VH-VL binders against Small ribosomal subunit protein eS1 (rps3ae). Designs and how they scored, part 26

Target 1, 206 residues: Small ribosomal subunit protein eS1 (rps3ae), of Methanocorpusculum labreanum (a2sq57)
Amino acid sequence: MARKKQSGGRKVEGWKAKNWYKVHAPEFLGKQFIGEIISSNPENVPGRVLTVSLGELIQDYSKQNVRASFKIMNVAGDAAYTQFNGHEMTKEFVRAMVKKRASRVDSTITVTPLGSTRELQVTITAFTINHARLSQVQELRAKMVKVVEDSAKEADFESFVSAMLKGELSKKMFAECKPIFPVRRIEIIKSESVSSAADRAAALIR
Below, E stands for the ipSAE of ESMFold2; O stands for the ipSAE of OpenDDE; V2 stands for 0.75 times the mean of E and O plus 0.25 times the DockQ between their complexes.

## First folded at step 10 (VH-VL; framework fv_pozelimab)

Design t8 (from q6 with heavy chain S31T; at its last look DockQ between E and O 0.01; V2 from the best seeds 0.00; counts 0 for: pae E 12.6 > 2, placed apart)
Fold by ESMFold2, look of step 10:
Structure t8 (fold): chain C 206 residues (1-206), chain A 120 residues (1-120), chain B 107 residues (1-107)
Amino acid sequence: as target 1 above (206 residues)
Amino acid sequence: QVQLQESGPGLVKPSETLSLTCTVSGGSISTYYWTWIRQPPGKGLEWIGYIYYTGTTRYNPSLKSRATISVDTSKNQFSLKLSSVTAADTAVYYCARDSYGTEWYPLDYWGQGTLVTVSS
Amino acid sequence: AIQMTQSPSSLSASVGDRVTITCRASQGIESDLAWYQQKPGKAPKLLIYAASSLQSGVPSRFAGRGSGTDFTLTISSLQPEDFATYYCLQDYDYPLTFGQGTKVEIK
């Protein structure tokens, strides 16, 4: 399981030596090994972001086009532990969903899951079967946003992220939007962990 | 994002000196191992050598007697001179960054490459 | 200098195939092995470093394995954009040396 520390090969100029750190996914995703990084100094390791295939992480082939990002929060010995940082569908996969004679409905919103101080910015995209009128597009957008916002109010951060990554939110949005206009597909194509509104406001003043 | 761009003459006569410059943009030349690699048309890749930002160099033993790499940190550039060239030196020349000692990624950014032809 | 030998020199495959490329070092290099993808007229692109670590922005269908002298690059489901030449590089000792390349062509 644990890869032995490696130091050597090319001679290091100066007094620093490379050290290997084993990176683990967050606990709600099983704390499984997701990769290794090399650094000369453990103080340089926190804050680094790793991106991995979601399909491989949760062993779900339908997610092979989704990348998940994890930020290292701390190190213990030769292990590094992460928090969820965001996810994104690959650009190639999103481009493949575009259909010329249909409508694309986009929305980017920020949610704060139940009891969480962490905010998550999500980008929601729906592709209709046929061209939708402006009022139908607006109604679809409002419904998609409401489903995601309501789900965030009812779930803690880890539960919300899990539902998002496993496609449960997409299924719920599809079911709720179906009565409005024929929808081919609804996905949360991107998410990012962001600072609170108060912290963003303070940063803008500085 | 860091970008590298090779520049220099595309045609060099036999026995003369090949001279190339790599300009680094989107980042400082500090800290990294600035590297030259070449690829003869239709063939594999050959590491030529590096210069560390402080001026320390290392060369492929096959080219050490002929290759010189230098750096100008004020211009954010590094360069290659290869003396006494022959037709065997015809290749696409790449500059690249080796982030050894920082991110520990080997050759993570490359220039687009420039073809240098050695011909009379 | 450490010699890197790739196998095969070329292969033909269809979209969706699992493709495996091997790289053998003339001496032990621990895990100091990288994989690059090169398309015609372009510079090589780093895919895998430290034998198995995926570079940022590289699709997860690429996987590296191995240590010591024997290494593999696997593409789990070949895509149209994966038709290219692949090189291994040892960065264990100077001079840095590449394998001779493996050309992956459409069948």
Scores: ipSAE 0.000, ipTM 0.441, lowest interface PAE 12.6, mean pLDDT 85
Fold by OpenDDE, look of step 10:
Structure t8 (fold): chain C 206 residues (1-206), chain A 120 residues (1-120), chain B 107 residues (1-107)
Amino acid sequence: as target 1 above (206 residues)
Amino acid sequence: QVQLQESGPGLVKPSETLSLTCTVSGGSISTYYWTWIRQPPGKGLEWIGYIYYTGTTRYNPSLKSRATISVDTSKNQFSLKLSSVTAADTAVYYCARDSYGTEWYPLDYWGQGTLVTVSS
Amino acid sequence: AIQMTQSPSSLSASVGDRVTITCRASQGIESDLAWYQQKPGKAPKLLIYAASSLQSGVPSRFAGRGSGTDFTLTISSLQPEDFATYYCLQDYDYPLTFGQGTKVEIK
């Protein structure tokens, strides 16, 4: 009685139909469609980051050199919803703003907007008309930092980010720095969402 | 051509306040650092401080507690007050333009200077 | 405050001589150094800025060199009108500070 070798049918692991998810910007940025992600498992979609042109997102050509990143937080059906994750000006753009015999003043600070548990690391850059002396650089730096810190204390996360991306903070910094030293431009060239101290602590317990 | 001219009393009593005015002609007080410098007789130069056209000031730490610089844009003038003067404050006082922030020239235009003697 | 030390404090030279004055900063000031000429009873006159840049109208016989902490002013051929006191100025940081001066006298 020849034991019929049960041909272990290679369970053709069924081509799990990959689903497309439409990714949307946060509501405070208009909840616009920003791209599509494909996944065979909706559980794997959260945590993914999409980067888009800010200029395209908010229909402002002046912001074409800014890229904004959004992290998918949840999925509902074929829609994926995001939160702001950060932004960055293109390196080329930043380089183009640097002039010979002028100063570039950089400062990086971490802020926590009002009522938020989310921290944002912000990099501010001032471009001067001419070379600034050391103390002037320090003063400009302090002023810029103060403006951003004060703004964070008075605005919720969405309002702060909106003000940042729209250039309102830059305008304010410019206005407050101009009386100190001739500046050409001030920009927040980068922001990054950072894990809260609590999240970091939780990760360590893990 | 920009010209600067110092004016004020040449004699001040000890403990009183030295007051000088610099009048700028041939140009307006604009995006420059308007500066005061002094030179005691037979000695070197000491930077006192400046006022930016916006009113921002900076002083030498050695004189910060006593020095006040102001600007009057309507008169195209800026002034120096130095309180509680002593014999050590006897010097030729110069006003100057510092164009470092807009141009490349530190202290490129000077007044002729005015001697202020502190004597009882 | 940054201290500026000039050397020598005085020198005697003849017309046609090459004169060199040195200025040393207590810390690095990159190229943020200026040279001034002062004649008796007159205000200082800017000669050199940014360590080596000649101010407009200044004769080419004047030359500035140096970076960091050590700087030199050279007069290649001393002229009668060059007898004066020379000062270096650091404009790297506030407060601005001058050297003590170098008096160039006729030999």
Scores: ipSAE 0.846, ipTM 0.942, lowest interface PAE 0.5, mean pLDDT 93
ESMFold2 (binder alone), look of step 10: mean pLDDT 91; pTM 0.941

## First folded at step 11 (VH-VL; framework fv_pozelimab)

Design u1 (from t6 with heavy chain W104P; at its last look DockQ between E and O 0.81; V2 from the best seeds 0.00; counts 0 for: pae E 2.1 > 2)
Fold by ESMFold2, look of step 11:
Structure u1 (fold): chain C 206 residues (1-206), chain A 120 residues (1-120), chain B 107 residues (1-107)
Amino acid sequence: as target 1 above (206 residues)
Amino acid sequence: QVQLQESGPGLVKPSETLSLTCTVSGGSISSYYWTWIRQPPGKGLEWIGYIYYTGSTRYNPSLKSRATISVDTSKNQFSLKLSSVTAADTAVYYCARDSYGTEPYPLDYWGQGTLVTVSS
Amino acid sequence: AIQMTQSPSSLSASVGDRVTITCRASQGIENDLAWYQQKPGKAPKLLIYAASSLQSGVPSRFAGRGSGTDFTLTISSLQPEDFATYYCLQDYDYPLTFGQGTKVEIK
């Protein structure tokens, strides 16, 4: 970093050179460069969140309207390393999937993947071809939730997130809901990393 | 144009099993909820249950323990069996297509109905 | 099960009359109500779905109204072919249930 010098007068305090930090996606998503940030102090970099197009990150055009968020956890040299923070389909994209005469079946649940200290809150949405009767809406909701919960019990955090982002969970939900009612599309439209049980337990002992 | 036709015995003895078949013509037995409805003489309509083309079934709770609906996709048919019948089961039995789901029309095509009498 | 109460059970009317049939649900069913016409010895015929939507080939003199628990079928100018029994059906939840019927007879 370079300090600005003033000729013949008082020194100006607090002026420091800025450094660039290259931010990388988690290893399970290819450790790809996702952006840069600037800071005068490496200690101020952890905790920052970057949002990128999922379609560009995993090279899948069908995901161009899906945003993935990554939280910086640590810095080494000029590199910043992240963990998955969440994803969300844009509101415009989700609204385009809604049809007036169809049912939208939503559920928000929290899962803890196998062996993980981290929890994910996920929002699951099914779009039916036409309006579904109440018992069918309830059956669709229950099936969607069961598929996601069972997948979390079988997969570690990285595997679960990868299956979610690449559409594997959506395909499984669609197949398992097909015998109930005609479904046009089933998606996990949002996910968020939430406080872990370990973090809550640590707060209780203070 | 889709047509439905019920077939089966018109007379059934008490305690025996009523068995009916619906033959679908002019269309495939796919994408719909294939339904049985009955109407006792001079009375109203009672929904019995359906089979979805995938094999999934649903029954009126009043008949759940006695009713079985099945589908045979290769014959383009679906069937009703109602066990342990009594005189109260005497009715005109209709098969119907419930197009609600892929289309917005509940019970839009009906067979002509077949009278089943339960008498010794 | 959702109970459907239809009123009246029977009525007499002349050709050209305006006829109104009421159907009440034991709980809210939004607009998930259909109307059927049945002539003696024949299967029911779908007239109205989604409370107010007219099925293809049904004359415009038939009109459905209502939402929630209270629904009506109106025949604005009764024709000779309209003398029949009319049933409402709730298709909100299973088991599907019909009203007990309204017989429309010639005066």
Scores: ipSAE 0.625, ipTM 0.861, lowest interface PAE 1.7, mean pLDDT 89
Fold by OpenDDE, look of step 11:
Structure u1 (fold): chain C 206 residues (1-206), chain A 120 residues (1-120), chain B 107 residues (1-107)
Amino acid sequence: as target 1 above (206 residues)
Amino acid sequence: QVQLQESGPGLVKPSETLSLTCTVSGGSISSYYWTWIRQPPGKGLEWIGYIYYTGSTRYNPSLKSRATISVDTSKNQFSLKLSSVTAADTAVYYCARDSYGTEPYPLDYWGQGTLVTVSS
Amino acid sequence: AIQMTQSPSSLSASVGDRVTITCRASQGIENDLAWYQQKPGKAPKLLIYAASSLQSGVPSRFAGRGSGTDFTLTISSLQPEDFATYYCLQDYDYPLTFGQGTKVEIK
């Protein structure tokens, strides 16, 4: 009597219907539609990051070389809401700003805007007209850092990010650095949202 | 062509203040580091300091406590004051244009220099 | 302050000779070195900037070489008008500092 090997029917895990979610930018950036994501489980949607052209988002062609990232925070129905996660200028754009016999002055700092628990790591780059001497580079760096720090102390998170993305901080840095050394351009080429120490601590308890 | 000319007293008494003026012609005092350099007789060159066209100044640490550089854009002039002079401050004083930052040329234009003697 | 040391302090040469002057920095200054010529009773004249770039109007017999800490000025064929004192300048950092000078005299 040959024991019929019960062919363990591969439970075809039922194709869970995937839902589309419309992702929106933060309110301070106009709550514009920035894309769609698909998920079979709405619980898996938060935490996902979308990157879009800043130029397209704010309808400013001058910002076409800037990419902004947004992290989904919550889902309501078929709508996903985001917070600013960071930005980055394209490598090509940054490279194009580098001139022969000129200096590139970089500084990375972490700031906490007024009333916020969120930290933002920002990378500032000054492009000089010609090569700067060491002390001049240091002075430029200090000035740029001060401008950004002072701005963060006076503005809430949304206002700070808005000022950063719109180029207001760059203009201010330019104005304050020009009296020190001939600069061609100053840009915040990158920002990254950094988890607060509290958030990191909370994650460890989890 | 840019020209620089130093002017001031050739003789200063010890403990007094040396005052020199550099007049710039053939161009405006703008976008450069206007610099003072001195050379004691038979010796090498010493950088004193500069004033940027915006008014920012930097001095040699060896002279920082005594040196003051100022600019008068209306007269197209910049000046040097050196306080509490001694015989060691006897030198030919040069004014120069430092084009560094705008152009790749350090100290590309010089005045003819003026001898300042510190004597009692 | 960055110290600049020139060698030799003086040399004697004839017209047509090849002359070499050296300048050493107390620390790395990349290519931020200039050479000046000074004649008696005159202000220094810029000859070379960025270690090896010839200033406009300067004869091609002058050449600058070097990077980091060691630099050289070469006059390939000394001319009568080249008898002077030569200075190196570091413009890497403030304060700007000169070498002690090299006097080129007629043999």
Scores: ipSAE 0.825, ipTM 0.927, lowest interface PAE 0.5, mean pLDDT 93
ESMFold2 (binder alone), look of step 11: mean pLDDT 91; pTM 0.938
ESMFold2, look of step 13: ipSAE 0.596; ipTM 0.859
ESMFold2 (binder alone), look of step 13: mean pLDDT 92; pTM 0.945
OpenDDE, look of step 13: ipSAE 0.815; ipTM 0.922

Design u2 (from t6 with heavy chain E103T W104P; at its last look DockQ between E and O 0.78; V2 from the best seeds 0.00; counts 0 for: pae E 2.3 > 2)
Fold by ESMFold2, look of step 11:
Structure u2 (fold): chain C 206 residues (1-206), chain A 120 residues (1-120), chain B 107 residues (1-107)
Amino acid sequence: as target 1 above (206 residues)
Amino acid sequence: QVQLQESGPGLVKPSETLSLTCTVSGGSISSYYWTWIRQPPGKGLEWIGYIYYTGSTRYNPSLKSRATISVDTSKNQFSLKLSSVTAADTAVYYCARDSYGTTPYPLDYWGQGTLVTVSS
Amino acid sequence: AIQMTQSPSSLSASVGDRVTITCRASQGIENDLAWYQQKPGKAPKLLIYAASSLQSGVPSRFAGRGSGTDFTLTISSLQPEDFATYYCLQDYDYPLTFGQGTKVEIK
């Protein structure tokens, strides 16, 4: 490998070649390559967020309409390593689940997985087969929230996120709601990492 | 064609338990909200409660904890027990199918009704 | 519980008359309103669901209107078999509640 030679006797300052950094998913997702970024300064790489198709990341075609985002935390050589930042089902996919004569039951909650300093805000949506009566809507909402909250109490951050992304929480919510009212689908349609005191302290360094 | 038929004693003494069974024929008891409604003679209709085929129940608050609805899927039947009855519980009792949730049709099939008199 | 108030409690009419029965809810119930017909000694029969949708096998002379809190059942040309008591039912929330009934009698 060769570099171009500098001109003799002339000053070359304030210029750096751009470098590519290979970005990897978190270790609990297999450190898979998720993309590349360009920067002339490795100190500018941490903090950047990349978004990928979850279906491609975990090789599951049922997740093609789910986007997962990852924040770069550190750089080693030409590699950048990430933490989970959030996920979201595409707006079009969520809209396609809505039926005119059915109920949509929404809740947004914040959970703190077992032993974690990180908080995760999740948006849960149930789609009923037909219109539900008000008390049934309220009972469905309470049940799906309880399932997610209880699951967070029993799992560390990585286990909770894995169960959420792979659809295990959705299956559990569906099973628990089945005795109440005919439900077509229950999903966690969005999640996002919420800052903590530790995250704010780290941000002051930047 | 789905048919519902109430059965049980027509006379119950005060403080005893009223017990009725609804037999479903011409269709399966699976799915739907299996419902009890009553009508005192010459008066209006009162919703008592339901059992969903999964076992989930809901009751009219006016009956407090006196009502119990159960289902026996092997016999294609569901039942009402109403404890500590008084003369105010004298009524025609109907069983009905509530198809709400599966279809838009509330209380679409009713039994013939059975009169239960609470008397000393 | 949601209170359902019917008006009138009773009416007298002749064959061929147009009759209108009203039902008012104590709170908004969207279009979650059904109408039932009950003849003496018989169980109620579903006529109208979702405020305005006619149940299969029900004659087209029956029509429902309304949303929110105010609802009507209209019989456009009363027939001899239409003399009965009519009930509205709200199916918006539990406990399900009926109006007190409107008796339609032959004049």
Scores: ipSAE 0.517, ipTM 0.831, lowest interface PAE 2.3, mean pLDDT 88
Fold by OpenDDE, look of step 11:
Structure u2 (fold): chain C 206 residues (1-206), chain A 120 residues (1-120), chain B 107 residues (1-107)
Amino acid sequence: as target 1 above (206 residues)
Amino acid sequence: QVQLQESGPGLVKPSETLSLTCTVSGGSISSYYWTWIRQPPGKGLEWIGYIYYTGSTRYNPSLKSRATISVDTSKNQFSLKLSSVTAADTAVYYCARDSYGTTPYPLDYWGQGTLVTVSS
Amino acid sequence: AIQMTQSPSSLSASVGDRVTITCRASQGIENDLAWYQQKPGKAPKLLIYAASSLQSGVPSRFAGRGSGTDFTLTISSLQPEDFATYYCLQDYDYPLTFGQGTKVEIK
């Protein structure tokens, strides 16, 4: 009587049904659908970052070279909600703006919009028509920084980000820099959400 | 073609204010740094300062306390005032267009210059 | 302020000679150097900009070289009309500063 070796059925560890989550942009950007993520555990969904074309998000073709990042903050059912995490212009676009014998003036600052605990590191770049002298570069840098700082003092986080992404800050900087030196274009080429020291500390306690 | 012409008194007394005007013709005062330079007799060139077409000014630190540059767009002129003059301020004064920033050309057009002598 | 030192202060040369004038900056000024020619009783005339670029209408016998702190103006074959004083100008930063000049005289 040949003992039928009970083939230990490999418990197909039950393919935990992966759920799809619809990720939405923040309300101030229209709560548009920006993508889907898959997770077997909803608890693992927060903290993920999605990057999308700003041009597609706000239906502005002029912003096709801008990528916006959104961090998932919470999940409700099959919906995931995000906050703005930063933006970046494509390297190709930035390179294309650099002209021979012209100056590129960069400045990076951290701002805290009005009433917000969130800090945003912002990189501003001015592209001149021709080469700028050292003092002129310094003046342009100072002017750009001042415009961004002043704007942050007067606007809440969402308003500030909106103004930044729509190019309003760039226009303002351009207008204020033009009287100093002939500039071709001014852009905020990058922003990054910086966790406050408090947030970092809180994260360490968890 | 752009032309610049200096005008003003050729003689100024010590402690008085030197006043010169540069008249621009063949083009409007726009988009450039309108500049004053001086040259003492038998000596080199000294940059005094500029006024940008928007009204922004910059001066040589050596003269900053005494020099004032202004622009009159209606007359297509810009001016230099230098206060508290001494014999050391005796020089040929040139007005010039600094096209740098708009073009790669620094100080590409000059006036003929005007001699200002400081003497009692 | 950036100081510009020219050498020599004066030189004597004959028509057809090769003439070289040097200009040294007290600090690095990249390529932001111009050369001017000044004749007696006249305003300076721009010859070279961006260290080596010849201004329109300037004869090809004029050549500028250099970067950083050391620059040279060369006249390959001196002509009668080239007897003048030459100045270097740094336009790297304000205040703009000139060299003390080099007088080229006829031998």
Scores: ipSAE 0.861, ipTM 0.949, lowest interface PAE 0.5, mean pLDDT 93
ESMFold2 (binder alone), look of step 11: mean pLDDT 91; pTM 0.938

Design u3 (from t6 with heavy chain E103T W104E; at its last look DockQ between E and O 0.80; V2 from the best seeds 0.00; counts 0 for: pae E 4.7 > 2)
Fold by ESMFold2, look of step 11:
Structure u3 (fold): chain C 206 residues (1-206), chain A 120 residues (1-120), chain B 107 residues (1-107)
Amino acid sequence: as target 1 above (206 residues)
Amino acid sequence: QVQLQESGPGLVKPSETLSLTCTVSGGSISSYYWTWIRQPPGKGLEWIGYIYYTGSTRYNPSLKSRATISVDTSKNQFSLKLSSVTAADTAVYYCARDSYGTTEYPLDYWGQGTLVTVSS
Amino acid sequence: AIQMTQSPSSLSASVGDRVTITCRASQGIENDLAWYQQKPGKAPKLLIYAASSLQSGVPSRFAGRGSGTDFTLTISSLQPEDFATYYCLQDYDYPLTFGQGTKVEIK
């Protein structure tokens, strides 16, 4: 400190000190450094959200068009630790996938991975090679939703998120949908962590 | 150039099963919806159903589950069986390739057609 | 099932005439409409797909228009080889359904 506190003396104006916090990804993603934040009050650091390129996070160029967000849950010393908050493919990347005379099949669902109190709202999008007939669109949508829902029932939160971010769910959906209609690509283009009724109930108990 | 050729009996007795085979030449059976269509003499066209090369099928509800379509990729063939036929099933039967999904073309190649008469 | 209604059921025309055939769907089918030509004793031949796209090898005198529920096939200058029956097909949803046909005859 530049100025000492004095008993009974005049007030000394101090510089408002700010601390740097090194923010780390969740353990299931390697706890690696994802950024820094500055705050003068460590009590206000939890709750902040950082967004990073998934490609940089997992060292995979094929994921450079994916943004992952992480919410700070606690601090310890100069380190802040996060939970997964969501992901989204960039709007430019998704827009470039849209082809005229082809079908885009969308669904937004909410899943609760095995044993988790946390829910994820996910947006699933299939892009067909050519225009699909209505019944095929409906079958594709039902299959996509079923694959994701079934996967969530069989995986804990971290395993489900890992499969989602690494593209394993997309590959599974693609394989399951291919017998219905030629599909160019199936992606989970967005996910958001949401507060569930179970989460709210659990929070009230604590 | 892809060619389709229907084969099978031209006369079928009432209540029996109509069986037809379509042989595909000049191209692979993969990647398409292989389709049967029929046309009663002097009347319009009716879509019967398809088999996708992966084995999945779809049928016109008007056939009331009497139709079965199968594929044999090793022979480059697909087949139609229509059970419990009546005089109303007398028609020229066409096999056709439905290229939608792979291209934008519905029913782009047709066989020559084969007349099947249902008569006692 | 989506019903396809063609009009007229038949027409008589002379070589060189402009001929228009109409097809109406019982519900919206976007542009998922094809036109076929069938000559006696032959299989149908694809002329137009996606409502307005001309199939390879089809003469430019054939033109398709429309979207939604109302579609037309126009032959701008009828030729002797154009006397045939014409069918529309919706490929928007299963079962695929054809119009009842329009016979174009020599007047």
Scores: ipSAE 0.314, ipTM 0.744, lowest interface PAE 4.7, mean pLDDT 88
Fold by OpenDDE, look of step 11:
Structure u3 (fold): chain C 206 residues (1-206), chain A 120 residues (1-120), chain B 107 residues (1-107)
Amino acid sequence: as target 1 above (206 residues)
Amino acid sequence: QVQLQESGPGLVKPSETLSLTCTVSGGSISSYYWTWIRQPPGKGLEWIGYIYYTGSTRYNPSLKSRATISVDTSKNQFSLKLSSVTAADTAVYYCARDSYGTTEYPLDYWGQGTLVTVSS
Amino acid sequence: AIQMTQSPSSLSASVGDRVTITCRASQGIENDLAWYQQKPGKAPKLLIYAASSLQSGVPSRFAGRGSGTDFTLTISSLQPEDFATYYCLQDYDYPLTFGQGTKVEIK
């Protein structure tokens, strides 16, 4: 009597219906639709990051070389709401700004805007007309850092980010650096949201 | 062509202030580091300091406490004051244009120099 | 301050000779070195910038070489008008500093 090997029916795990979520930019950036994501579980949607062209988002062609990232914070129905997560200029654009026999002055700092618990790491780059001497580079770096720090002390998170993305901080840095050394352009080429020490601590308790 | 010309007293008494003016012609005082250099008789060159066209200044640490450089854009001139002079300050003083940052050329234009003697 | 050591302090040469002057920096200054010629009673004249670039109007017999800490000025064939004092300048950082000079005299 040959024991019929019961073919363990591969439980076809039922194709859980995937839902589409419409992702929106933060309110301070106009709550525009920035894309769609698909998930079978709405609980898995928060934490996802979308990257879009800043030029498209704010309808400014001059910002076409800037990519902005947004992190989904919450979902309501088929709508997903985001917070600013950071930005980056394209590598091609940054490379194109580098000239032979000119200096590139970089500085990375972490700032906490007024009333915010969120930290933002920003990378500032100055492109000079020609080569700068060491002390001049240091002076330029210090000036740029000061401008950004001072701005963060005076503006809330949204206002700071808005000023940064719109190029207002760059203009201010340019104006304050020009009297020191001939600069061609100053840009915040990158920003990254950094988890607060509190958030990191909370994650460890979890 | 840009020309620089130093002017001032050729003789200064000890403890007094040396005052020189550099007049720039053939171009405006703009976008450059206007510089003073001195050379004691039979010796090498010493950088004193500069004033940027915006008014920013930098001095040699050896002279920082005594040297003051100023600019008058309306007259197309910049000046050097050196206080509490001694015999060691006897030198030919040159004004120069430092085009660094605007062009690739450091100290590309010089005045003819003026001898300042510190004597009692 | 960055110190510049120039050698020799003086040399005697004849017209047509090859002359070499050296300059050493107390620290790395990349290519931020210039060479100047000074004749008696005259201001220094820029010959070479960025260690090896000839200033406009400077004869091709002048050549600058080097990077980092060691630099050389070479005159391939000395001419009568080349008898002068030569200075190196570091423009890497403030304060700007000159070498002590090299006097090229007629043998």
Scores: ipSAE 0.862, ipTM 0.949, lowest interface PAE 0.5, mean pLDDT 93
ESMFold2 (binder alone), look of step 11: mean pLDDT 91; pTM 0.940

